Miniprotein binders against q9zu90. Designs and how they scored, part 10

Target 1, 292 residues: q9zu90
Amino acid sequence: MKTELEEEEEEEWRSVHEVLLIVLPYLHSLFELLSMIRVSRSLRDAIRDETALWTKLVIEPPLSSRLTDDILSEFSSKSAGKLKTLILRQCLMVTNKGLRRVVDANPLITKIIVPGCSGLTPEGIMECVESLSKNNHKLETLHINGVNGFTKQHLSALYTYLSSEGTIDLEVCPKCDEVRMIPSCSRESCNQKQRKCRGCWLCIPRCAECAVCLVGSDTESQEAACGNDDVLCLECWLVLPKCRFCNKPYCTNHSSRRHEIAITDAASRPSFECEACYYRAGTNPYEVDYQI
Key: E = the ipSAE of ESMFold2; O = the ipSAE of OpenDDE; V2 = 0.75 times the mean of E and O plus 0.25 times the DockQ between their complexes.

## First folded at step 3 (miniprotein)

Design q3 (at its last look DockQ between E and O 0.07; V2 from the best seeds 0.00; counts 0 for: pae E 9.6 > 1.5, placed apart)
Fold by ESMFold2-Fast, scan of step 3:
Structure q3 (fold): chain B 292 residues (1-292), chain A 100 residues (1-100)
Amino acid sequence: as target 1 above (292 residues)
Amino acid sequence: TDQERINDYMQKANELIDSGNFDQAVLMFFQAILISKDHNDKTMVAQIYNRLATLFSQMGNHQLAIYWYTLALNVATELGDQEMIQDVRDLLERIKSQHE
């Protein structure tokens, strides 16, 4: 019935779908999927036809700074109501209304991970989680660190809306009694006396790079260039690149704040100037450095 | 071997670029990325990200080029590869200054 050419075309289409199925589970952001859609009509059609594969939406830097409520709504629409996992990292422009639109359109969501999305509020998060709960659906994972203002009352109410195995990345700090993210400590000596280093970033000094606690008389700490009184353990401080002028390093999360200094020859390593040194020189160019 | 498969995809991508088949070249790079990630070969991942960004720049899609160069820079920074960090930063600065 079919010609040899029709049979060959069917094999080619199957091969495209096989590549797509292999590639998609390893894509970590929707932006990667969108770049593929914009480049190839065949790939775009294959992705469109596999709507069930759009069960996970991930937006992370550098795309995060450009994500508006309208763009978020367009991206989530690809899931046709089947979105199960929503990850938005540092999406500062996303509002309560934008998040609520996604949640209302996708009642099957089991994971909401929105760290550093400071445009969101506790009230907005509460409304989204409550909406999912009213539809006989229970969240399994809620990561909301970086959303400011959660109270113990919010936290208690959130747990009533989550599954019995549900987790929230905020808890009540045992030292300040405020709702905070409490990092785990990899220091082996803390395993038996966890209470000494159980506390939020404001109550317990921790390495900005590796999160080990810096409590105790024998723990050394070095000032980071990050500001906010951020400190580093000696081991992390030793390996991180340092400012040419003050010798303070940025942690990896703040490495984008480096003002790069051009290399003078092929043997020279790139060096940088931290923001504090850069702006200090700019605001007082007449200050005498005395001896450098 | 998987390394031979990565090299084959990279070579095929280059041949497709030479023939103007950019869409197919992107697909070849994505397959190379997948294999490289499975083997935790971050050096190869960063190199492929850089090549993919250059391809998008050649296609006139400067926003996608910036995105992939930024990913390449992030991986190069994790690796402490100062030469790659500098090379990618120079490419990013050139694109941002010329095309915004």
Scores: ipSAE 0.015, ipTM 0.349, lowest interface PAE 6.9, mean pLDDT 76
Fold by OpenDDE base, look of step 4:
Structure q3 (fold): chain B 292 residues (1-292), chain A 100 residues (1-100)
Amino acid sequence: as target 1 above (292 residues)
Amino acid sequence: TDQERINDYMQKANELIDSGNFDQAVLMFFQAILISKDHNDKTMVAQIYNRLATLFSQMGNHQLAIYWYTLALNVATELGDQEMIQDVRDLLERIKSQHE
């Protein structure tokens, strides 16, 4: 028999369900949600049974490297058709078929953010958008940077389904006339509508950390461990921690990819190993069982 | 106040840990994180991440411990808090050494 005091204390604290609903919008990734599932059976059951927790699906590195179409389908099915936001960052194994399956099962999706998902194609995206545009539904956000092969014709076609400029993160680059993301520039002198550095990431090199344009003879760039040809300005490169083995830093956005190394020598500075160097050793600390 | 609420959640989390109710403790920490994020209190966020990591370590879930320590380390790095950076690194090293 719980004492009256224990019952009062339990009443004072929000139920597991209420807490989960409150926390859900602030979870950064699927991994955080999965972390709760692994804590206890009670949490697992609560999470599994709460459809509202699955209305936003965010998959990002390091989980992205293991996300297949089947795994994606499994997670998306937990929403029971109520998925609203789908964020897949650098999910290289996700195909058009996988995305379409999710979209068909979730007709109320309003946000699709799939940066770096190179397994997708413009045609696959178009089919998804077309499907979502049925029954007067409108997609509000479509971030498709990193999906290769977009043409002006594809963009034009997409805008027939989408109501506003800014829904899509791709534009026609004024420098190369290709469809690309056009980043802003953090440099004050570049904060003009007709800035000289207005161009895609291929035309205008930018620091991955501070987004400053690296245009001009005096702008040296350094390689980052982030991959994808990410570069850093010298100022950012100097202050960022560097991999012990390859001396490449991560930008702040990719800092979670650092593997801290135990310092065996008291005289050695704390260092980390980058993902590329770490995986050469065959260990993956982020192996997550996706079975819920 | 929001700070009082954070403190209450943190206290409750500790009590729950002491009683072996680890699942409920996790929920208390997440509530504390929520309030801390709303106030942009990165220091508190880092501290809670660290405590979560420690809890997972105590539970024998080393993967989750490493993940949450890494998050703590990232926030501490953004803050430039050298003491916190070093503390979290020491904890990460301890976890890694126990698995070798």
Scores: ipSAE 0.038, ipTM 0.489, lowest interface PAE 3.9, mean pLDDT 82
Fold by ESMFold2, look of step 4:
Structure q3 (fold): chain B 292 residues (1-292), chain A 100 residues (1-100)
Amino acid sequence: as target 1 above (292 residues)
Amino acid sequence: TDQERINDYMQKANELIDSGNFDQAVLMFFQAILISKDHNDKTMVAQIYNRLATLFSQMGNHQLAIYWYTLALNVATELGDQEMIQDVRDLLERIKSQHE
């Protein structure tokens, strides 16, 4: 048996819980922004009441691994049909049905960014984009890298639904004729077509950090700590922090693999060990130590 | 009061952790963070960041635990709280020394 005060507290808790559910997809960017700008009570209330702030839904790792179709529907419903940007990174449990439900409820979507959502199929993406094209609506951005099975025919059809300057993050690779991501290359000689470096990551060796091509006798490549034969251009290699043992850097995307070293001298520059050097020295805390 | 709401969310998070409902505990910590930031209670924000990082470590996600410990360290540095800075550095070093 609840009192009237207990009911009011439960209703307020549910209201705060609903606001957090709305902002949860923005954890990495929104929380960092709020940390840098001190949030007053009036700003919090304005954020809650401003529906324009809910036109973007972003779900990324680690929370993306727990996102189901039903949870996605719950999050997207807070936009009240005004969602314009949907970003789902590596949401493996989201299916074609779940995506279609969000698209049908939000006909104003102009950006669909779903990299690594392997539960989606080309056919499911096609259906969503076709649904959005009704009433002369044009999709501006479609990022689908990591969704398996796209063919040239799929790409051709998808472009008919995009705006005149709309983009898709997959292209037909001119080297292997497969549908792949084709990185841009900022080298001056490539921009002037003197070196034909247009091709996917499998066909053109590239810097793991900046994606410039590493073909030709005039390029130097340096081994990265990332593994899988990843290499870096000299410019990126010089700038990136290096493992203290092997002098190999991680690219920015793999920087979380660093084993940072405690600083005992205030004048010392921070340093780290790469995974290979850290575990070769027998410092893996999971291994049983026999040297006592 | 808002302090009572923060304490209630922290208590609910503890109960959810004890019962193994880690996802809901994460949500309770986020609710407490929002209220604490609205009142500019940076000490409470750093403490809740630290608790959230510990929860991600308990869930087996060491990368995310390191991320949230680093956020706690940033706030502690803004405060100039040398004891908190050292405590968070010790926690970061412990989690980085662990495999997976």
Scores: ipSAE 0.007, ipTM 0.140, lowest interface PAE 9.6, mean pLDDT 74
ESMFold2 (binder alone), look of step 4: mean pLDDT 82; pTM 0.774

Design q4
Fold by ESMFold2-Fast, scan of step 3:
Structure q4 (fold): chain B 292 residues (1-292), chain A 100 residues (1-100)
Amino acid sequence: as target 1 above (292 residues)
Amino acid sequence: TDQERINDYMQKANELIDSGNFEQAVYMFLQAIWISEDHNDKTMVAQIYNRLATLFSQMGNHQEAILWYTFALEVATELGDQEMIQDVRDLLERIKSQHE
């Protein structure tokens, strides 16, 4: 019975660990964390006494826009130098100094995933990865898409700091010879002819939703309501909700740009108006219709 | 009012669940919990814990669902709410029996 009880306790601690990994990115302050501790004596004991609980830090939207260097430093201090995985998605206010502070305090980091963190620079990333390489723990995963300005020389140097099986989400685009993120394509025909669709978002037209290539066929692409002439494959276009007035859908990343139409009956499907249709209707008094 | 803010977060959470944005829905429920705690509304806190546990169950995160149902049970026990205690116990038994 003692062995069975120990297994039950381990399962409970594992569940607590997994819950905290999920909810940590959504906490705005130390007060929110302390409020969580109040929920249960068991949870309070786990957080207080278990430093391994803090081996992974994940910050993602909607919290990303509020994450400052100081808040990041506060959260990372809870790991007591045991942080192994750092995930910061679209954290625009985080600077090179803020990231370096976390890295210097946590020499065991094996994964840095900072997509869309445009406040970071190649120089800052290079310094962090170089610092980690000196501590007997080689970085295994580096995701830095959305950090602008990486060169081929940066990529070469980064691979010298990573483990032999280490991965970086930036590559040299075979079409434009620039350092870019190269999306994977699930289209079966591309697996046989990788040359056909291997390229960055600027060189290869791709579905804004699923990243499948749209090479060689105008008839397979449908206009999205998103900006920047974004297009969708027919499969994604068919399933995505469409503007009531122009019949164009937003991809999931731009769904927040929908202007919801009031539901007059509970049985009615939720409906929206895209930004272009909303402003063309003259609803915004500061928008001017520039006719020729 | 804070009650309007709680209701707004709960509504947003349900809309996010319907659209498959489960992780953002977790955030909305947590915001509702924090406001409810500021008012020392243990009844609302227990109800939101129960809703959050149900969301984790829907996500397939059954161990997390068990944890949050257990927290809801602790608060329901402090309140002496026999109906909530029984409901949460029934949900816990179903999850445990279904997943091993």
Scores: ipSAE 0.000, ipTM 0.135, lowest interface PAE 13.0, mean pLDDT 72

Design q5
Fold by ESMFold2-Fast, scan of step 3:
Structure q5 (fold): chain B 292 residues (1-292), chain A 100 residues (1-100)
Amino acid sequence: as target 1 above (292 residues)
Amino acid sequence: TDQERINDYMQKANELIDSGNFDQAVTMFEQAIDISKDHNDKTMVAQIYNRLATLFSQMGNHQEAIDWYLKALNVAFELGDQEMILDVYDLLLRIESQHE
């Protein structure tokens, strides 16, 4: 028994919910902007009253490349010291000072997940974790894969600052004795008690897409378009979209490097050309030069 | 094609900006907007709104710059373009801090 007016109001609510999903990573700053463009009272009230939004801050690609220390500080300030989870993926411009400002303002943080944030250093991470531990509020999760330079001494000190059940995504590689991320392997043979594939990405050849080990299986490895001699297992290679010129696929993490082929009026399937083929200027598409 | 016409107007606008002919550049952007709207290319409309807003900011017309950035923001919300929302946000904050 919906009237036309009630249907219009329900469509507005649907649109408001869609906008809210977009806005969630930009709570306060976007709330101020939305007030200027006369956004509905319902959206304004939802953003203001949703306390759960202030306990978790998540920044992921493609936005991560634009996150500065000042923007991070502004977004985290809306937590009013109640932030519990901080997730920053591939935020290359975030510095030790930027992270420290957030940690000092939010003493209740239990999870710091900053993979690929190469602007951070071990010393900066150590200072942040130590600061949190002084308030008797132990960090439970620390993901710092992609922050370069951690030593075994750093890992030992970090575990003294974490809760007793605390986890760090870096370990000492048993093969090279360096601090590395050691991927879990889902291969059936590796789930047996004799795990031959325990090692970092430099010590054990692994699929760039699924991280399955390629130990003792040279025939399963297929070249990826990603560069750096990245390889894929056969299963991942078969399902990933391929460059129309060299037939090599990008892994999901490098999919943004695709040069999309122009759409035609013909019912052509979506296709792309890889970076190497694009820059080769059409000399020989079957012989890829990784230095281009 | 209409895409070639849009690119033509955008290029002419940039050349006019480089030569300091801002009023003519505004006219070129407005032509590009009209064509983009006719083709329902909301991504292009939002991008042109941002460029026009930046031009008004460069001319010192801060209120017009804000108005065009807000139009770009509305289109970015319709598109769900998180990157453009952040871009417009940063540009609006820059104008407010400078116009004190």
Scores: ipSAE 0.000, ipTM 0.150, lowest interface PAE 12.3, mean pLDDT 73

Design q6
Fold by ESMFold2-Fast, scan of step 3:
Structure q6 (fold): chain B 292 residues (1-292), chain A 100 residues (1-100)
Amino acid sequence: as target 1 above (292 residues)
Amino acid sequence: TDQERINDYMQKANELIDSGNFDQAVTMFEQAIDISKDHNDKTMVAQIYNRLATLFSQMGNHQEAIDWYWKALEVALELGDQEMIQDVFDLLYRILSQHE
């Protein structure tokens, strides 16, 4: 009996490892689901039923850099053909063939969200969307920002394969006439559809944090620590934590570049040193100019 | 000094567990957490959270154990330590799967 329990524990460990690899991108939803296990036995049973969790597949950083076509195929197979939502963020190694395998195995997909997946091409996306349309299950949401090479002809053809209420995150930029993502702007004067700041990131300067347009005010534009001449609106700049030495903040997407500084006073908010100041000042305690 | 204090509290907690003084052991672990947070040692914080979760599980307080394992998982995810994430998630999953 003891030996049987040890074998059961090893089997649980193996299944946990598989669930962990896929579940990390669902952490917020999983947290809510696990917190509710306290109030419902039926919900607890649903958590143990993998099928109930596999209708939505999400892969985001830091897992994105390790996702290959084979791993993606293995994960999508757990859905038993019932996958409805596929989200792959910045999955640089995923190819047209890899995405096509998932689509062919899951004819019920209604949402494809693949931002920053630069290994994909317009032709590959077109083939996937056309394949889904042939199964009488039209796609409702297609986010392909960061896939290079889409033309106006591609965009027009994609809309013929989507549902009548289907949305694509790419539009024809009215300023450069190229197919681009056009961010929404939360500025009150821009809430109308015919806004003056309607344009892509290359045509209209925008806040790196909130995407609000920065047209017409030098005081509204503040330098970020992120590099690449990234700028922030004053409101985001004021709220975001700042480097102790240069007073520039990182946007949320680049917050991992902070070099945390030990808090000497409990009343002090967390302080950090940006990457540029860290290397400029030589704050690494193990950097010694010794000949050995 | 801080590392010596953390080690001292951890050792006292283990001795209290061995003698069946679980409530006092919890207090020792809480002191070790406070010092670890002041030292910004997130790895130690996660390890102590795991220890507290295991202790509450041994006491039969499965709800409290789940809460501490979840806190440990959050810190492990912040650290991006894949091995620690796997260890904590495994322990949390075992508790949940054993629960009636």
Scores: ipSAE 0.000, ipTM 0.130, lowest interface PAE 11.5, mean pLDDT 72

Design r1
Fold by ESMFold2-Fast, scan of step 3:
Structure r1 (fold): chain B 292 residues (1-292), chain A 82 residues (1-82)
Amino acid sequence: as target 1 above (292 residues)
Amino acid sequence: STEEKVYELILRAWKLMEQGDYEEALKVLQEALDIAIRSGNPDLIALVLEFLALVYKELGDEEKAKEILEEAKRLEEELKKR
């Protein structure tokens, strides 16, 4: 339950973090930039005070590609140890050393949310969480899906460092016995029957877009253009844009892989060509079936 | 109040730079510089000069950017001596 005012504050916070990422490499002092932002009338209306800037750091695409260890380190060194929530989504350049420096500078962190940060390793995450626990402060939330190589021993050790109500977004898959993300399923029958579809993406066929399980009916699944035998539920398949040549859609996460096709006339709908059709046409055009 | 106006203009200029609107960013920063000079606050003047140097660097005018940055550093060094 978010009020309209809370939603407006979140939008303004995104703007502040966006400005910080653009100007940080050019400024000699992060403190001077933060002093400017604090007294700025245009941003001040969205920011209660200076302390609010230092309690939560959120970096999301498309800004994730700009965040380096050096930028993150400069940010954390000026935080005065007040950071409580760290959210880094798909920050591919951030390494174990970068994350560790933030954690060491901010012993009050209760939430670490680093999905898709593939530059991080299990060893790096373990060192950060252990460091926080030694300060008699308990981590409440740890989201590390997309960090490869976690073992059952890692997961067991991580829970000893978390609060009693603490959560990790990785689990031991009950079907393959590997540490993986197990998606929640919104399917009515699964919710009612307490997760009949409990398993990872490799053990349970799921919609690439919405993660609902596709167990028990072949008619419910449609092939996606994403590759790797990715499939979509019928509802997601119906609403997603489709390749002109093969009629398969990309999920939202792979939409950047589309090759846009010029509109032949003003009345025509926008269309695209998937990578598979584009590649096939480039190497052997006679294998592509151009259906209208 | 004067400081708040200068900071608002600097942030507006950075939004314009994000949009590729470098000419408008220069105009906004020139307004910020005029206000900073009238305030008599050398820290504000130095700050605006540093942002002006960054805009000129993005426009490819390395010599102008260097001249402005040297002026900003000179002002800060003179203040520390006081």
Scores: ipSAE 0.000, ipTM 0.172, lowest interface PAE 11.8, mean pLDDT 72

Design r2
Fold by ESMFold2-Fast, scan of step 3:
Structure r2 (fold): chain B 292 residues (1-292), chain A 82 residues (1-82)
Amino acid sequence: as target 1 above (292 residues)
Amino acid sequence: STEEKVEELIDRALKLMFQGDYEEALKVLQEALDIAIRSGNPDLIAWVLDILAYVYKLLGDEEKAKEILEEAKRLEEELKKR
């Protein structure tokens, strides 16, 4: 039978375990710093408490799905108000309140990079950026692609809060007149003064891997296994690993969808089966969710 | 029980890891491993080795983490034979 004390200890265990999974990318950088400074335990402990070690917080998939406002608050607190760079990629559970809590506790932030954090809103971002500008610390980098609903008015106001060299990853698309992320294109013909491919992902077909425009020829686009009508340029299609059964590759952003199989390809790389082939031939066409 | 003692030590090690006390966490995990080995229970040994590999991954020692995971696999295969 579990006592109240035992229940509290188990709750703390689960919380600690979840937090440790989040910290993996951050601790790798900390280890590199500590390994370069081979010192006594006392000095090592002092360095671990050094604010400089906690000036950057990075949370990326697969850890992003576990990040809650409370966990985010706990990690940012280690910076003792000196966090300068906040990078949260695809952190769907983070809310406006959670982000604001971090910003209020860390007035020295110069970079906010929150791509794909769909739990955030334009109003929440505006409040955070305005708060930072009032403390005489101007934001230098704001990446907010994947946060829906930004208007031209929001974009104009954001630039008043940023430093003079400040950058935002959203622009007004010249083709649809909406606020969107406009990818850069490395195609040589597009480096000319009049860019035929200047437009968002919805207005211009682009390679899912390298973002090069696929304007002008149907033969330049190859079908990806990613779904959503995603396509690849021929060069990326040729080098990416392909499904054993349908010969379609995933882009690197969707590589986690691969169902690894025991056989290797001709180059001795791990072979895989894409989701579509797996479920088409599979014994379970239904998704079973074990999460309560 | 032996299993309860190993579980207590793993819990303590995880708390130390959260606090950033990796050296102390490794010592506690080594104690847990010694107890698991003396018990002769391959499941307990594999469990402790999995946590130990996790700590080495956090410290950036990928080679040692890989070695420990290979040891855990060997123990799992031995369990299947028995």
Scores: ipSAE 0.000, ipTM 0.159, lowest interface PAE 13.8, mean pLDDT 70

Design t1
Fold by ESMFold2-Fast, scan of step 3:
Structure t1 (fold): chain B 292 residues (1-292), chain A 82 residues (1-82)
Amino acid sequence: as target 1 above (292 residues)
Amino acid sequence: NPEQEVRDMIEFAQEFIRLAQEYMDRGDVKSAEDYMKWAIEVVELMAQYADEMGNEDIVKDIRKLMETVRQMFEDVQSKIDQ
């Protein structure tokens, strides 16, 4: 007969077996559906000049904080070497070795977008890009803002490994001579080649919402509720929701900081109080009489 | 910690499904298909880790994720067939 331990092990195995029986039939059906979707999509893509389905991996917050080298390796290996675009935003735990494993397993990568991945170093990025270039498959897009320590020498070397139309999101700031991210100005009247608005976020004042330059005009700059002396262009300031008490808006990235104000009747519109006004109201009360 | 790893995988699968739904709502079927593929990969990894664990709550979560992914594939297939 069976011992109590053997019966417990069999019960555990039965539970695992039950999970596998439930999962495996669904995986088979889902893979069959995926194959049908792939075929239908391939036909549509062939007509519209697109041929690849499973070529992109994107990890963004809140997933970013949980992404380890091992998890990243598992995901990238499932692409069977066909990964072309890798986007990792703010993946703080990803290391040079982790990124290198992905690159070695996926030699067809043309886009590496790893903003805010502070666990990476210039040396690690250089090794990955160099490895890709050896396979005669040149990288087209490299976004590495937030990876610290890039020098002018690194940038020069990186451009030798990229395609002729390749882009890097780091440049030498013409004002401070440091390697920085230089935002594109979307203002129609601003031409990067003709106007003197080219520079990093520390050298050129820019709108916190749309990144347009605020050079040479006091009327173009409006204070934001975000703190850090953040400013907004007039167009963004006009359309963003504003604090009921100080009339300053949060940019979209800081909208979660709003203290929503409860509505007492149906005629009242939803509104918010910024953090500064919220704490100020506790120490310096404000009285308003709207009828007198 | 195998239990924590499985819970992390469940969170990844849920977020991939959420993103797939968002892309479907935007009419970006290609991105939706890519995220649904990643959800399936995560479920496959969870099935492997289930061999190390017999937790009933995890089994229920896996079943729920599989049903959600299946419904998403049916939605994508119906849009492709249009």
Scores: ipSAE 0.000, ipTM 0.250, lowest interface PAE 13.5, mean pLDDT 69

Design t2
Fold by ESMFold2-Fast, scan of step 3:
Structure t2 (fold): chain B 292 residues (1-292), chain A 82 residues (1-82)
Amino acid sequence: as target 1 above (292 residues)
Amino acid sequence: NPEQKVRLMIEIAQFFIRLAQYYMDRGDVKSAEDYMKDAIEVVEEMAQYADEMGNEDIVKDIRKLMETVRQMFEDVQSKIDQ
């Protein structure tokens, strides 16, 4: 058990990783940051002496798009082999070789959470997990949704490498019999004994924001601006900001697609238009082509 | 990009301020003073840089950060006097 003091210290040192990650994509800023750090003896000494600082590495959007194998290797090397938790969300540039280098350098890893890292393959994941297992170490958590191509045989083999209480976020979908991520449904009206909403995102319509199931005639759904026939539950629809022109909201994951509207001098607040409405700027609803 | 550099330096200065507060709360006055000096150095560098840019919003952010550092310095001195 960690004390409140140890937890607070870990939170403060997490900020060091975040500042460094922000600066790394900007080469011109890195030299200036290093110049500032160079004059701080206390910061250098604290980083050098604090091993707990590097036991957890978390990379999330928007930093994910800039994470390369070399940058990942540099950060993981700071753990001196003591990294226990690796979280890489939507890191599209990370490859099997990059992940393998981290795993080989950090044999104590208990959690690998790499959702949406589409540069990874099942074979690469298998090699990493097998490598950890060879050190008489058992992985406790493996989240690999968004890595394409896992088979039932892969799942069976992975469970031989995990601890008895180990969890994988992929399972066999009971509706399509494919290896998929099956979200938990938090809807209070769902019958827990007969959860007919057990199924992957392709088999069961779900809210793009909260993942609650949208099956049944009494379940209301609203169109999202996200495209791909994405829908939202009524509760999420009501709270999310909406497009000025079509009144459809983006889910939080797609909020960066909003085109902010610079409303003229009298506006009470800025608003946005969705991509579909923005690219439809050439089609005025008052400019209709009439047949003679 | 000068504006990006100033914004990154603001994050760095804020980090040093948080570390100084952390060590003050634990009675490590020397570490707190060292991190406050680090924050002041970053703020002084930012002030020169912002003056060259002429961006009023960034200058306001820097002034607020300088005031925060000044208050922290006074807090450290008051605790030493205790």
Scores: ipSAE 0.000, ipTM 0.193, lowest interface PAE 11.0, mean pLDDT 71

